# Designs tried in a protein design chat: VHH binders against q9xw16. Part 191

Target 1, 132 residues: q9xw16
Amino acid sequence: MSGWNAYIDTMTAAAPSIKRCAIVGAADGSVWARTEADNVFKASEEELKTFVALFNDVTQVPAKGADIEGVHYVVPRTEESLIFGKKENTGFFAVKTKSAVLIAVYEGPNEVAAQVRKAVESMQTYLNNAGY
Below, E stands for the ipSAE of ESMFold2; O stands for the ipSAE of OpenDDE; V2 stands for 0.75 times the mean of E and O plus 0.25 times the DockQ between their complexes.

## First folded at step 17 (VHH)

Design pa46 (framework vhh_8ghr_2; at its last look DockQ between E and O 0.70; V2 from the best seeds 0.00; counts 0 for: pae E 5.3 > 2)
Fold by ESMFold2-Fast, scan of step 17:
Structure pa46 (fold): chain B 132 residues (1-132), chain A 123 residues (1-123)
Amino acid sequence: as target 1 above (132 residues)
Amino acid sequence: EVQLVESGGGLVQPGGSLRLSCAASGFTITDRYAIGWVRRAPGKGEELVARIWGSGEYTSYADSVKGRFTISADISKNTAYLQMNSLRVEDTAVYYCARGYPPIPEGDYFDYWGQGTLVTVSS
């Protein structure tokens, strides 16, 4: 239905440890594409609107953490267009492009996290280069 | 229900101008989507002539039409336009409006297409 699912498929193929994933609008948090069925990404539109607004000033995020899918994550640090969080055995990476925010939720140790980050950042570069 | 409806095609003399419209319904022209104008001339394959995305911030054009065609979008009317100036006989084609995305490795990526509108440039 949504052609944006092609980009989710690319990320999940590159990092099979991604449990759930979404591409949302950077301006409003509207969902462009998300994983479905057994891997459904469960964040509400209200939560996503709040989440994408964090990219307006990422330096504020480590002090308060971030919420995604109703789960509160500790955010140890941020980079210019990257927010990542950890909660026990789960974590997420979220990156902002010109028009979108890519969010990937994973489970597993640091080695898994590194693969997920690489997949998400590769897609961020691809979309930015394409003007998105 | 996603629909794209073209209008504005017709017969025009070489050197003339036409403005095509693409009315979108069932989705909103926003940062999420590109809108492309793709033409198919008799005996030729498809050519992407113009593309607009980022809520109108970014545009691109085929070399064959640069300087002559201008793509634009009116977000409030949910309509994209193709202004065609200095038309040539070789611009004769059916012009399609299409909803698109960032290109994939295989090429241009569109999922919904209008019915097409015929542009004939002849004396």
Scores: ipSAE 0.528, ipTM 0.764, lowest interface PAE 1.8, mean pLDDT 90
Fold by OpenDDE, look of step 18:
Structure pa46 (fold): chain B 132 residues (1-132), chain A 123 residues (1-123)
Amino acid sequence: as target 1 above (132 residues)
Amino acid sequence: EVQLVESGGGLVQPGGSLRLSCAASGFTITDRYAIGWVRRAPGKGEELVARIWGSGEYTSYADSVKGRFTISADISKNTAYLQMNSLRVEDTAVYYCARGYPPIPEGDYFDYWGQGTLVTVSS
């Protein structure tokens, strides 16, 4: 286990709609921590490397969407450090810190998305304040 | 294999100084991990003395050592250091370096430890 799992637990506790979650290196997509067992985050290292690279130019992401765990998501819009996508009753939020990318995949109606975003952005703020 | 090896401990008089080293191998001291110095004094529990993270940019200290101890890291050597100045008798302890993670509200977590180095402060 990694100490980073505590951050995974914090995010999942804050937003029960999060089904899978991961913390990865912003530079290379290496997995620092992820949900496991019944809710294992299944993105490959190669996929994550590609995903984190999206933050190099977020303006292009809406045009092509984003792939996580072999699933293609429509990306309505992006922010400098935020990429979010939707697919039917699922979606994801990904936020970038200085050194990491936090990814949360959720299931539920649109109403649950706000709580997921809040959980991920709160962690983003915490880590940024801590220098990460 | 992850390893941490402490060195630099010894006997010193009150008011003296020591510099401990923690040589890390099997992983890189980067912003993914933190390095902590934890000490165990005779008859006392463990105390996190200092922690460094963020590739060596960020540090924290126990109140008991603030202003006297300085934790640092040389990334090129993959080594962390604890400069101990103005040593006191109560600083006597076995000092361990440990691989850990950034501070979390739930408490400190360290997954690998060195063998420890004894620091004795005595007149």
Scores: ipSAE 0.624, ipTM 0.812, lowest interface PAE 1.0, mean pLDDT 94
Fold by ESMFold2, look of step 18:
Structure pa46 (fold): chain B 132 residues (1-132), chain A 123 residues (1-123)
Amino acid sequence: as target 1 above (132 residues)
Amino acid sequence: EVQLVESGGGLVQPGGSLRLSCAASGFTITDRYAIGWVRRAPGKGEELVARIWGSGEYTSYADSVKGRFTISADISKNTAYLQMNSLRVEDTAVYYCARGYPPIPEGDYFDYWGQGTLVTVSS
């Protein structure tokens, strides 16, 4: 089994409103860990390869939006290592570390979004400090 | 199946050098994994002496070995190495290589371990 699953558990415990999440390779979108069972993160590796490439120039992402799990999201803002996507009462935060992209899909109002962002950014900082 | 096989241990005088090898099979050393060297001395607990990850770009060392030991990896041979210089009697231990990941809140996480190789430093 993947030892990366412990980091999935840490993020979902920090923000229980995360419905699905994954840790994927920043270079190729390969899945290192994901939520599974009733909450399976369903994106294909082909979709994830396209998704992680958005971090090559985040300034272009708001104009195009982003697709993940076959769902198109409006991207109202990005930062150099963060993409926020929104569709109705659902959304995602994705953050890039040195070697990975952390993706969290959530449902709920703006307070929930802030908690999800905090959880993924805390993990981003942790992994960056550990060299990942 | 995942396996790690250490080699290169032996008897050496204080001040001498040894190079340990850790041959990995059943997985590829990449950005996803780390390789650590852990030692167990007689009557002592375990000490993580060195770790390498990020395809060899990142390393860390215990204070007790910093400046004397160097960890490296040859990705094409799927092998990690521990170059041990200026050896001291207190470096005597069984040295294990282990496959790891970034630390979890409970500390370092290693899921597969080798059988170990004995290093004895004595005059």
Scores: ipSAE 0.133, ipTM 0.509, lowest interface PAE 5.3, mean pLDDT 87
ESMFold2 (binder alone), look of step 18: mean pLDDT 84; pTM 0.850

Design pa47 (framework vhh_8ghr_2)
Fold by ESMFold2-Fast, scan of step 17:
Structure pa47 (fold): chain B 132 residues (1-132), chain A 123 residues (1-123)
Amino acid sequence: as target 1 above (132 residues)
Amino acid sequence: EVQLVESGGGLVQPGGSLRLSCAASGFTFSDRYAIGWVRRAPGKGEELVARIWGDSEYTSYADSVKGRFTISADISKNTAYLQMNSLRVEDTAVYYCARGYPPIPEGDYFDYWGQGTLVTVSS
């Protein structure tokens, strides 16, 4: 309940449409916390290492997309610390903090996406202010 | 199981330097725990002076020590350090190494503490 899992719980409570999420190290993609059991975030550490490296130059990402949990997502555009993608009825938002990357995978229409984005950006702001 | 053991405290003159060590057992710095140095001076409350996330080596400092103290971690030795430079009489305190988590919405949380090591800065 305590530790990094508390942040997972906070995000999923704020946006119940988040199906799976994780907090990973920005430098290496190592998993700090993730949803488990029936909602297990399934990305391998090699995939996450590749994914967090995308934040080194986000301008390259829309041309090639991004892979999360073995699923290839179309990335329509990026912002300096934000990568988001869509595939059919699923999508993700990933935001970079000073030391972490927050990844949330959701299902639903664009109205749901807005709630998920707000949840991850709020946590990004909180962690940056906390020095992470 | 989880244990933190501080060393390196002592008496030093103003302007001097000390390095504190915190040896951890029962967990590893790659387990995603924050390590903090918390001090408690006589008649004062607790002050979190420095924090490091061992895995990413991110650091943060209280304004009172910024530019003078440096926190670091040696993952292979499972040991965190606090390098204290340009010490002031006001830095006199018992320094605790603590395992915890980054500030959560409910506030800072440390679940294991070392025994503390006394640092006295006097002429």
Scores: ipSAE 0.013, ipTM 0.220, lowest interface PAE 7.7, mean pLDDT 83

Design pa48 (framework vhh_8ghr_2)
Fold by ESMFold2-Fast, scan of step 17:
Structure pa48 (fold): chain B 132 residues (1-132), chain A 123 residues (1-123)
Amino acid sequence: as target 1 above (132 residues)
Amino acid sequence: EVQLVESGGGLVQPGGSLRLSCAASGFTFSDRYAIGWVRRAPGKGEELVARIWGSGEYTSYADSVKGRFTISADISKNTAYLQMNSLRVEDTAVYYCARGYPPIPEGDALDYWGQGTLVTVSS
């Protein structure tokens, strides 16, 4: 078994426009799985610890934005378990489950963003139903 | 290197009890992983009898063992246990400890497995 990478593979198969992604622990930002090689997700554990803490109060995030892989994203709005951001032609979607945070970075127009969001939210629902 | 090492199997009389241990090395018990106990009796397929995840917060059991078996984990010792009470002849099997993940249609729910320990219930 590829472990948690099987879940990365499922999301990238559903949305091939995902450039990089990771599954991290909701409590501490520890990396459970990430894309590798040419698509390596480069966020440090320190950055991820800061990022997952944003889910403690998502209402504050639009005022300050969010940093992923050393890139500052504008966050236009949030939902209780969803943070998403934009930086020119790139963007991300991050969703929180019971135990994990799924982060997907993409590049492309609104049609690409919609596909990426759908893939990440589908996995969020699946993991929540599995007790994760 | 990820390893799971089982111990505690043996011969026991019907109605007796055994406690199996699963010592893990090469990874730390956390909410990232599930630990499962899987058994295989001669001529039968694999049955996942018990599972623990979420740093011990969540457990599940097969109907065949519910109320008789208890899975637990000692995070500080990185060891999982299967307490087997009211044992029946039908519980005779090789018991494996395995590291797991939530089930997914496109992948396996379990990866690293222990060597197995034989439990024989007979008088």
Scores: ipSAE 0.382, ipTM 0.663, lowest interface PAE 2.6, mean pLDDT 88

Design pa49 (framework vhh_8ghr_2)
Fold by ESMFold2-Fast, scan of step 17:
Structure pa49 (fold): chain B 132 residues (1-132), chain A 123 residues (1-123)
Amino acid sequence: as target 1 above (132 residues)
Amino acid sequence: EVQLVESGGGLVQPGGSLRLSCAASGFTFSDRYAIGWVRRAPGKGEELVARIWGSGEYTSYADSVKGRFTISADISKNTAYLQMNSLRVEDTAVYYCARGYPPIPYGDGFDYWGQGTLVTVSS
């Protein structure tokens, strides 16, 4: 266990239905940590730069949706620091902290989504309190 | 290649001051990282004396140095500093600059270390 990978491990342990996730820089979408190997988070640098820029005005996102790992998600609504989306039986939660954006992709019904949201928001709170 | 280079150590009398510098290369001081100053006196374990993170907005200090030491960072120069005032004989140690992360329950959170700079406080 090292660096930012420990935070990925904490989130996936709290919500095992997270299939892939990443912690990226809020300013530029640079990857700080991501899931690897069989559950590798597959987003390009360009896609992540575009994605984190959505937090500049989240009110525009529901009209156009969001792209993660080359998959287009419907975004039903947003909150100031939260973007979430659905595509069939898959979904994501992305939250912004002061310095980072946490992205978790999951698969499953609404009960699973609630667990994933809780895990991601708990980490958001922890990182904000730690100055990140 | 990540490298941290300390400078500014030396000999001072009790009550004196020193400013340590930590020049980083191979990475940029940014929101991603914390920078810490860790000291080790002969025959003693490591003590984290100061940490800076959140683009320089957040700092923490060991109780032993609180009110006497100040950590800061100059992002444009990619350099961190430790201003040490009211030095005591007990502050004699090798001071290391280290790159780190937010606190985690399982480890120290530092992955790269400088070579260390010796601070000796004696009369």
Scores: ipSAE 0.179, ipTM 0.529, lowest interface PAE 4.3, mean pLDDT 86

Design pa5 (framework vhh_7pa5_2)
Fold by ESMFold2-Fast, scan of step 17:
Structure pa5 (fold): chain B 132 residues (1-132), chain A 122 residues (1-122)
Amino acid sequence: as target 1 above (132 residues)
Amino acid sequence: QVQLVESGGGMVQPGGSLRLSCAASGFTFSDRYMSWVRRAPGKGPEWVSRIWGSGEYTSYADSVKGRFTISRDNAKNTLYLQMNSLKPEDTALYYCARGYPPIPEGDYFDYWGQGTQVTVSS
């Protein structure tokens, strides 16, 4: 299938606490690759288009929160290329590269959040260095 | 939805001890790091101590290191602060606060308790 599936596999192997993840186009939210089957990333194209547009002005996001897979997350703060959210036992990290947005949804205790963030940021660095 | 209720405050002499408790409800307690934050009369809030959801990692403000111990009982949804060798400058309203991930050394909190008063005098 898509060559981008290899990067999905790399992220999930690096942080087993990632439940679902996707790589989407930064311009339009189009799905390049995502987890499938029992771990299917369930966001609609309409939701993803709205979500990637948040990176146009991340300062607006903490006031509104963010929706991923029909779940509304509280977003406490943002960084220039990072949006993260939490809702009880579920959280996400989303990072923007030159051409893509990587989204990882995880479930579990706060002590694993750093591992998930590290995996997502490592992939962000790799893709930026590769020109994506 | 989320509630944090502190207890255990009171008046104590310098050198004394107190144990604060925070009863948590409305969320999965073990999934959140928790903190104690205090506000002395006429001052802003000061972060005191943090404990990760598992209880495995703890950290303390320099002003309380070696004197205070944070702990949690996830089966009882309760956070504790054991305060030893209390000083007059520890006098403050002490708040239980739910930490907001995933900033590792972040000081952002999304819910606070009502606070419990600790007075060290005489």
Scores: ipSAE 0.000, ipTM 0.100, lowest interface PAE 16.8, mean pLDDT 83

Design pa50 (framework vhh_8ghr_2)
Fold by ESMFold2-Fast, scan of step 17:
Structure pa50 (fold): chain B 132 residues (1-132), chain A 124 residues (1-124)
Amino acid sequence: as target 1 above (132 residues)
Amino acid sequence: EVQLVESGGGLVQPGGSLRLSCAASGFTFSDRYAIGWVRRAPGKGEELVARIWGSGEYTSYADSVKGRFTISADISKNTAYLQMNSLRVEDTAVYYCARGYPPIPSGGDWFDPWGQGTLVTVSS
C-alpha cells in the first residue's frame, strides 16, 4: 500500500469533517493517495489533470469555477497556491506544494470549512518543508 | 512487480571506495517517492545513511557518513547510486535500498518495498 495514505490519515484526524480527500501529482494529476470505500474520492484522471493545471494561473479560476468529482463549484477567490470552492452545503480546499496538490472535500457550515482549511494548509507547510 | 535490486557490494580495505547500485522496476523515480539507503551491521539496528528525493534535487545523510558518501539517481535508467568513499571498518554492514516517502508527521521513516540487500565488508 501507498505510504502517502499516512498523510491523508493525518489530515482527516485533524479535521474529521473532511468527507473525501486526495493527494495528487502537481505535474499530471496522478493519484498518490485517496480516501477509499464508503468515502472514496471519485475523480477521473482527465478531470484531475485539468484541475491541477488551474494552479498555473489561479487568477483566472474565480471567473470560471472548478470541477471536482463531476461537481461544479463556485470559486469566490483564490490565493497563489490555494483554490477553494462552494456549492450549497459542500465545499473543497485544494492547495499546491512543490510536487503535489492536496484536495479535501467537506460538508458543513463555515466553522467546519475553517477547520478543513487549517488541516490542509498545515499539511501543505509540512510537505513543502520536507521538499515535496 | 514492484522491486528494488541492489548490487556493487564486496570486500574493500579501509580508506577504499565502493559504488552501490539500486535498480528499480515496477515504478518510476519521480517527485512522488524518496529512495533511501539503510544499513544493518551484525547485532545492530537499522541506520538510514542516505536519502534522495524531488527527482534528485534533495539529499540527506546520517552524520556518520556526511562528507564520505554521496547518493545520486539516474532517472533515465531508473537507478539510484551510493558512492562510498574513505570507507571505515565500522561501515561494514548489509546495505538495503528502499523506496520511501517524506518523514511521517508523527515521526519516523516509512519504506516499502525494500531490496534484498548487498554486503559491504571493510577489512584489511
Scores: ipSAE 0.412, ipTM 0.702, lowest interface PAE 2.4, mean pLDDT 88

Design pa6 (framework vhh_7pa5_2)
Fold by ESMFold2-Fast, scan of step 17:
Structure pa6 (fold): chain B 132 residues (1-132), chain A 122 residues (1-122)
Amino acid sequence: as target 1 above (132 residues)
Amino acid sequence: QVQLVESGGGMVQPGGSLRLSCAASGFTFDRYAMSWVRRAPGKGPEWVSRITGSGEYTSYADSVKGRFTISRDNAKNTLYLQMNSLKPEDTALYYCARGYPPIPEGDYFDYWGQGTQVTVSS
């Protein structure tokens, strides 16, 4: 339980409503760590490469939405380093650091969404401070 | 639990070649990017090369471009580093690591195996 999987474990402990999550490279979407077994994050490398490129101009994302694990999400708005989406009972939060993008897929109401956002933003701050 | 075991290091003269291997177990190998990271005596860790889970994309540190080639065999859960035209400044302990960038100094010794020593000298 060392390496990048320790950060996955920290995020899921902070927000148990996270169903699947991953830490990927900001430059190319390559997977550094992800949830495994029952909660395996199954986005393809091609999908992730496309997804991380959205952070090059987040203002274009609400017009087209975003795809994660083959699921199309409506993106109501973005912030400079944050993309989030909704599809019925599910949603995601993705935040960019200097070198990484953190993606968390969750299920539940707005109260659950708030705790997931807090967990990924806390990890974003930690990784940025660590130089990532 | 993630296990990474490096091999293939040794002593070689300048201009020589070595091929490093890393045997991985305990995770779905083909879904993770893999990196080679080295630590020279008296220096901090230096990222050397990275390959995506599928093997489609590779990248290299400027110091090794054109001389080193990273590859992987996902059926065997094995990562490779072919090192050609070795220079004395390539002398280091070489670690394979899951993901990129490397773990901050201190944690990476637990993240990677014991490493494999490469010494380039006359």
Scores: ipSAE 0.000, ipTM 0.198, lowest interface PAE 11.2, mean pLDDT 82

Design pa7 (framework vhh_7pa5_2)
Fold by ESMFold2-Fast, scan of step 17:
Structure pa7 (fold): chain B 132 residues (1-132), chain A 122 residues (1-122)
Amino acid sequence: as target 1 above (132 residues)
Amino acid sequence: QVQLVESGGGMVQPGGSLRLSCAASGFTFDRYAMSWVRRAPGKGPEWVSRISWDSGYISYADSVKGRFTISRDNAKNTLYLQMNSLKPEDTALYYCARGYPPIPEGDYFDYWGQGTQVTVSS
């Protein structure tokens, strides 16, 4: 797909365990692109606005967790531009670039988490180098 | 197939007004942020305005603040740009764009519509 959806396609091809993902604006949580059809990413822009604001102070996140698609995730720790969480057999990785936040929700056992993290961080590096 | 069709451009004198429309099809319009981008003769593309999917967040380039108003009608899958107090400097081809940032890079320009020409002259 053209536009920002091509970046979604690149991430899901790199890590097939990604079930849903989105690229949203870092300032406001507005959706730039997301998975569609059978794998539609369902978070509201109001929820995403709250979520991207977590990157203003990631040190507060482990105490309160994070909500994505109405699901509350336990966030065990954060890094400066990375928030990740778990809820039973599901999880997510979210990374911030200069102007965007990439969110990938995956399902499966713990061994798939490393592949998802690598895909999301690779896209983060690419977009930062592209000025986003 | 994603399709964006702009209309409403034309020739106006300085101080005049125009309303641009963008008819969207081939995607769930009410689930995407939308932008207006313009390109003046001999210049690169310039972002003009952005609106979130629910109209809850709206922003404008400093050059158009107070003069232009972006809006959308999700029931009609249509994006609008109301342009008031037009200046010669607003002369450009205006594009409707899906998502943000408003200027995709390289191969991603395909989501822009055909554009509609706005000419401000006496």
Scores: ipSAE 0.012, ipTM 0.272, lowest interface PAE 8.5, mean pLDDT 83

Design pa8 (framework vhh_7pa5_2)
Fold by ESMFold2-Fast, scan of step 17:
Structure pa8 (fold): chain B 132 residues (1-132), chain A 122 residues (1-122)
Amino acid sequence: as target 1 above (132 residues)
Amino acid sequence: QVQLVESGGGMVQPGGSLRLSCAASGFTFDRYAMSWVRRAPGKGPEWVSRIWGSGEYTSYADSVKGRFTISRDNAKNTLYLQMNSLKPEDTALYYCAKGYPPLPEGDAFDIWGQGTQVTVSS
């Protein structure tokens, strides 16, 4: 097991409805780890730079929505360090830590969304406690 | 599977320069940010610099800003660190890392290469 990829594996094992996910730098959206091959997380670094900047003022996000992998998501509300959205049968949860943003894209109904949120928030807590 | 091999370290006098290289294999190099991290004798590990997968954006620790330049050659799967105006406090083992890694703590996650030693002394 290698560094940040182990955390990707931990999240996907905890919430199998996660289809694609990534760990990126909070300051710039640089990719630290992502799902690969058949589950490759496709967002460009330019898109991710725009996305992580949303955490500078999450109160504006519900009015505009958010774009991930070229897909525009409706964001119903935000919390201080959490942005989540829905687009038909797909959705995402993104959480900010001190140094990182964790993004998980999933497919399924609201019942699986809760499991995905829990997995992402558990990792957020771990990374914050580790100083990231 | 992921393999990182650092080279280019050595002994140099204060004010001198060195260029470190990191040869990467086992992953799609241009899709990942890359970092340099160092560990000085008697100190914990310190993040030094990071570069986007595309190479368009770089960032540096305050201790090295203006003296070090990170770059990459995606065609060769190679990361570089140009170190100028070297100081005795830059003496450390330098590691190449995929992304911005967890700082080394035991052997739980091996994402580090073997490192390359930089010694700045007169």
Scores: ipSAE 0.127, ipTM 0.529, lowest interface PAE 5.4, mean pLDDT 85

Design pa9 (framework vhh_7pa5_2)
Fold by ESMFold2-Fast, scan of step 17:
Formats: C-alpha cells, sequence, structure tokens
Structure pa9 (fold): chain B 132 residues (1-132), chain A 121 residues (1-121)
C-alpha cells in the first residue's frame, strides 16, 4: 500500500529545495512518514513530542525558539497553525492540520523559503479537506 | 526495500493468550512508530495499538485496552503484541504496519502480509 509516503513525495516534488521533511501526529509527534536514505529526517520522538506541543500556544515560541533534528532555530514570529524558523542558510516550515503536523527543512535564500512555504501550506489545505 | 513479516498467530480458546511478532527490515526501525492493525472477515481494518520508536509511549484501541500489550526490541528490529484474555471478537488477520493513522484505501506506508488469529471454542 502506498500510504503516507506519497504525500512526502508530493511535497518534495513541489519544492525540490526541501532537504528533509516529515508528517507527524499532532497529538503526540509520532512519525507517520518522512524522507529516507540520503535525506532521512532524523528528529527523535521525544523532540517531536516537544515540538508538536508548541502548537498548543504558538505565542510563546518566538521567545524560546524551536529545536528540530538537534538544531536550535530562531523563530521570528508565528501564526495560529504555522511555526517557521531560520538558522543561517537553513530553515524550516511547520504547519498544523486537524490531526497532523507537517515539517519541512530546507536550505537556501528567501526565494527558496517562499517555495517551501507554498508546498507545505498546499499540503496542509489538502489534508484538512481530507479530514486530517 | 522495506519488509514487515508477521508471525505467532494461531487458534486459541476464549480466555487464552497469543504473542505476535513482526520482523522489520530495510529501514531505521527505532526512528518509526509501529502499529498493529486487524481485519475481521467482512469488516474494514481496525487500528489496535501503537508504540513510539523509542518504546516510551504506547496507546491502544478501547476494545483491547487492559488485555493487549505492545512492545518492541529495537536491537532485534522486532515488534510484539502480547494478547491476553482473548475473545471470539478478536478473531482477525493481524497486520504489522509502519506509521500511525490510516488513510482511506491505503493506510500506513508499509504493511506486512498478516498473521491469522482465531479465537473459538
Amino acid sequence: as target 1 above (132 residues)
Amino acid sequence: QVQLVESGGGMVQPGGSLRLSCAASGFTFDRYAMSWVRRAPGKGPEWVSRIWGSGEYTSYADSVKGRFTISRDNAKNTLYLQMNSLKPEDTALYYCARGYPPIPGSYFDYWGQGTQVTVSS
């Protein structure tokens, strides 16, 4: 069965600058799907549980930053269902759906960041419409 | 190449016990949550239990809570389901699956072939 990895493939095809990404459960951070092999998303389950809990109160995140794959990111601001961060030439976008959190880690300038944001927001819309 | 191979099913009387195993290969086992899912004849798939990659957290469907225990041995790339106090309603083909929630028509990213559990007097 094709499963959740088809959605990972869709996001990476839409934004090739995504280096690693994952779809995780919003309630507990459990991994549903992620990039593999040379692009393996390597965040621990403990880190992901902490990360998805940030969506319970996104207003506190800019003061603390966020940790993904052991890397501490500066979070300049948040939206209700969006956390994003930057560290030098790397960054991430994370969006929450009804039952999932999508996380994409990328490398590159602002033009690349815009493409990655569009890809994760498109998938967020798709999953919400599908009841996830 | 991801593979999941279930074993340990069989026939047992009500009140009996069975231990299912799932041998995983082709991926970094301890980085993924794993699930057990079952399918009874004429019914759709029912999620049974999940365990985080670390083994730190587990969850169970209400129908099996208190009777079934999910566990894993990350050194051996093996997932287990200890099934106690079995009921006729537990009769189903049991699948090992990588990931957590299903999607309609094709749940999880990988399934095993399944192992049959029959609870009958």
Scores: ipSAE 0.005, ipTM 0.254, lowest interface PAE 9.9, mean pLDDT 84

Design pb1 (framework vhh_7pa5_2)
Fold by ESMFold2-Fast, scan of step 17:
Structure pb1 (fold): chain B 132 residues (1-132), chain A 120 residues (1-120)
Amino acid sequence: as target 1 above (132 residues)
Amino acid sequence: QVQLVESGGGMVQPGGSLRLSCAASGFTFDWYSMSWVRRAPGKGPEWVSTIDPYSGSTSYADSVKGRFTISRDNAKNTLYLQMNSLKPEDTALYYCARSTYDLGWSFDYWGQGTQVTVSS
């Protein structure tokens, strides 16, 4: 039993505007779990490896942006262990824990983005407290 | 190109042990859950065991729990299956398979297989 799919289900239930999400290894971007329904999270191996490496120096990210699922997002700024991006009404939040990176892609206006961010940060806190 | 090459099969008596290996190449091995799937003569494929890429979490079919142990060496891009207390019912062609998800039967690449025969 992996068990990580339960955390994917928890995040999507907490914020219904999350279209796709994944939990990946912080060191290498390996997928631990991802959404399995109509909107499967579909990022390439190379892309995820590149993406998690962004957390090694988040201050460089706003100058370059970030790519998820072949889509280039503008990253307006970063915070401690948090990268987020926007492209019109679509966006993502990604947070780093001790050993994982949580990525959630959503659709909706900025008001919706606030709820998605809260869900992702809540899970980040939970996993850090669980030792991940 | 993705290549999965199994080895270690052979003939063994009931109660014996055998260790299978699978050499993987053409992809980043550490990224994927890896599985062992077997096919007995005249039957469909039966999932045997899966191991997760990062966590190393393992899962087993009820028919092999307590007897088989799946493991991996990411530095060598190699998957293993340690088979103990072998039974005639374990006779099958054993395949190494790459999993896209931890979904049981969701496999996108398979090796050629290695034959395991358990007979008295």
Scores: ipSAE 0.000, ipTM 0.105, lowest interface PAE 18.7, mean pLDDT 82

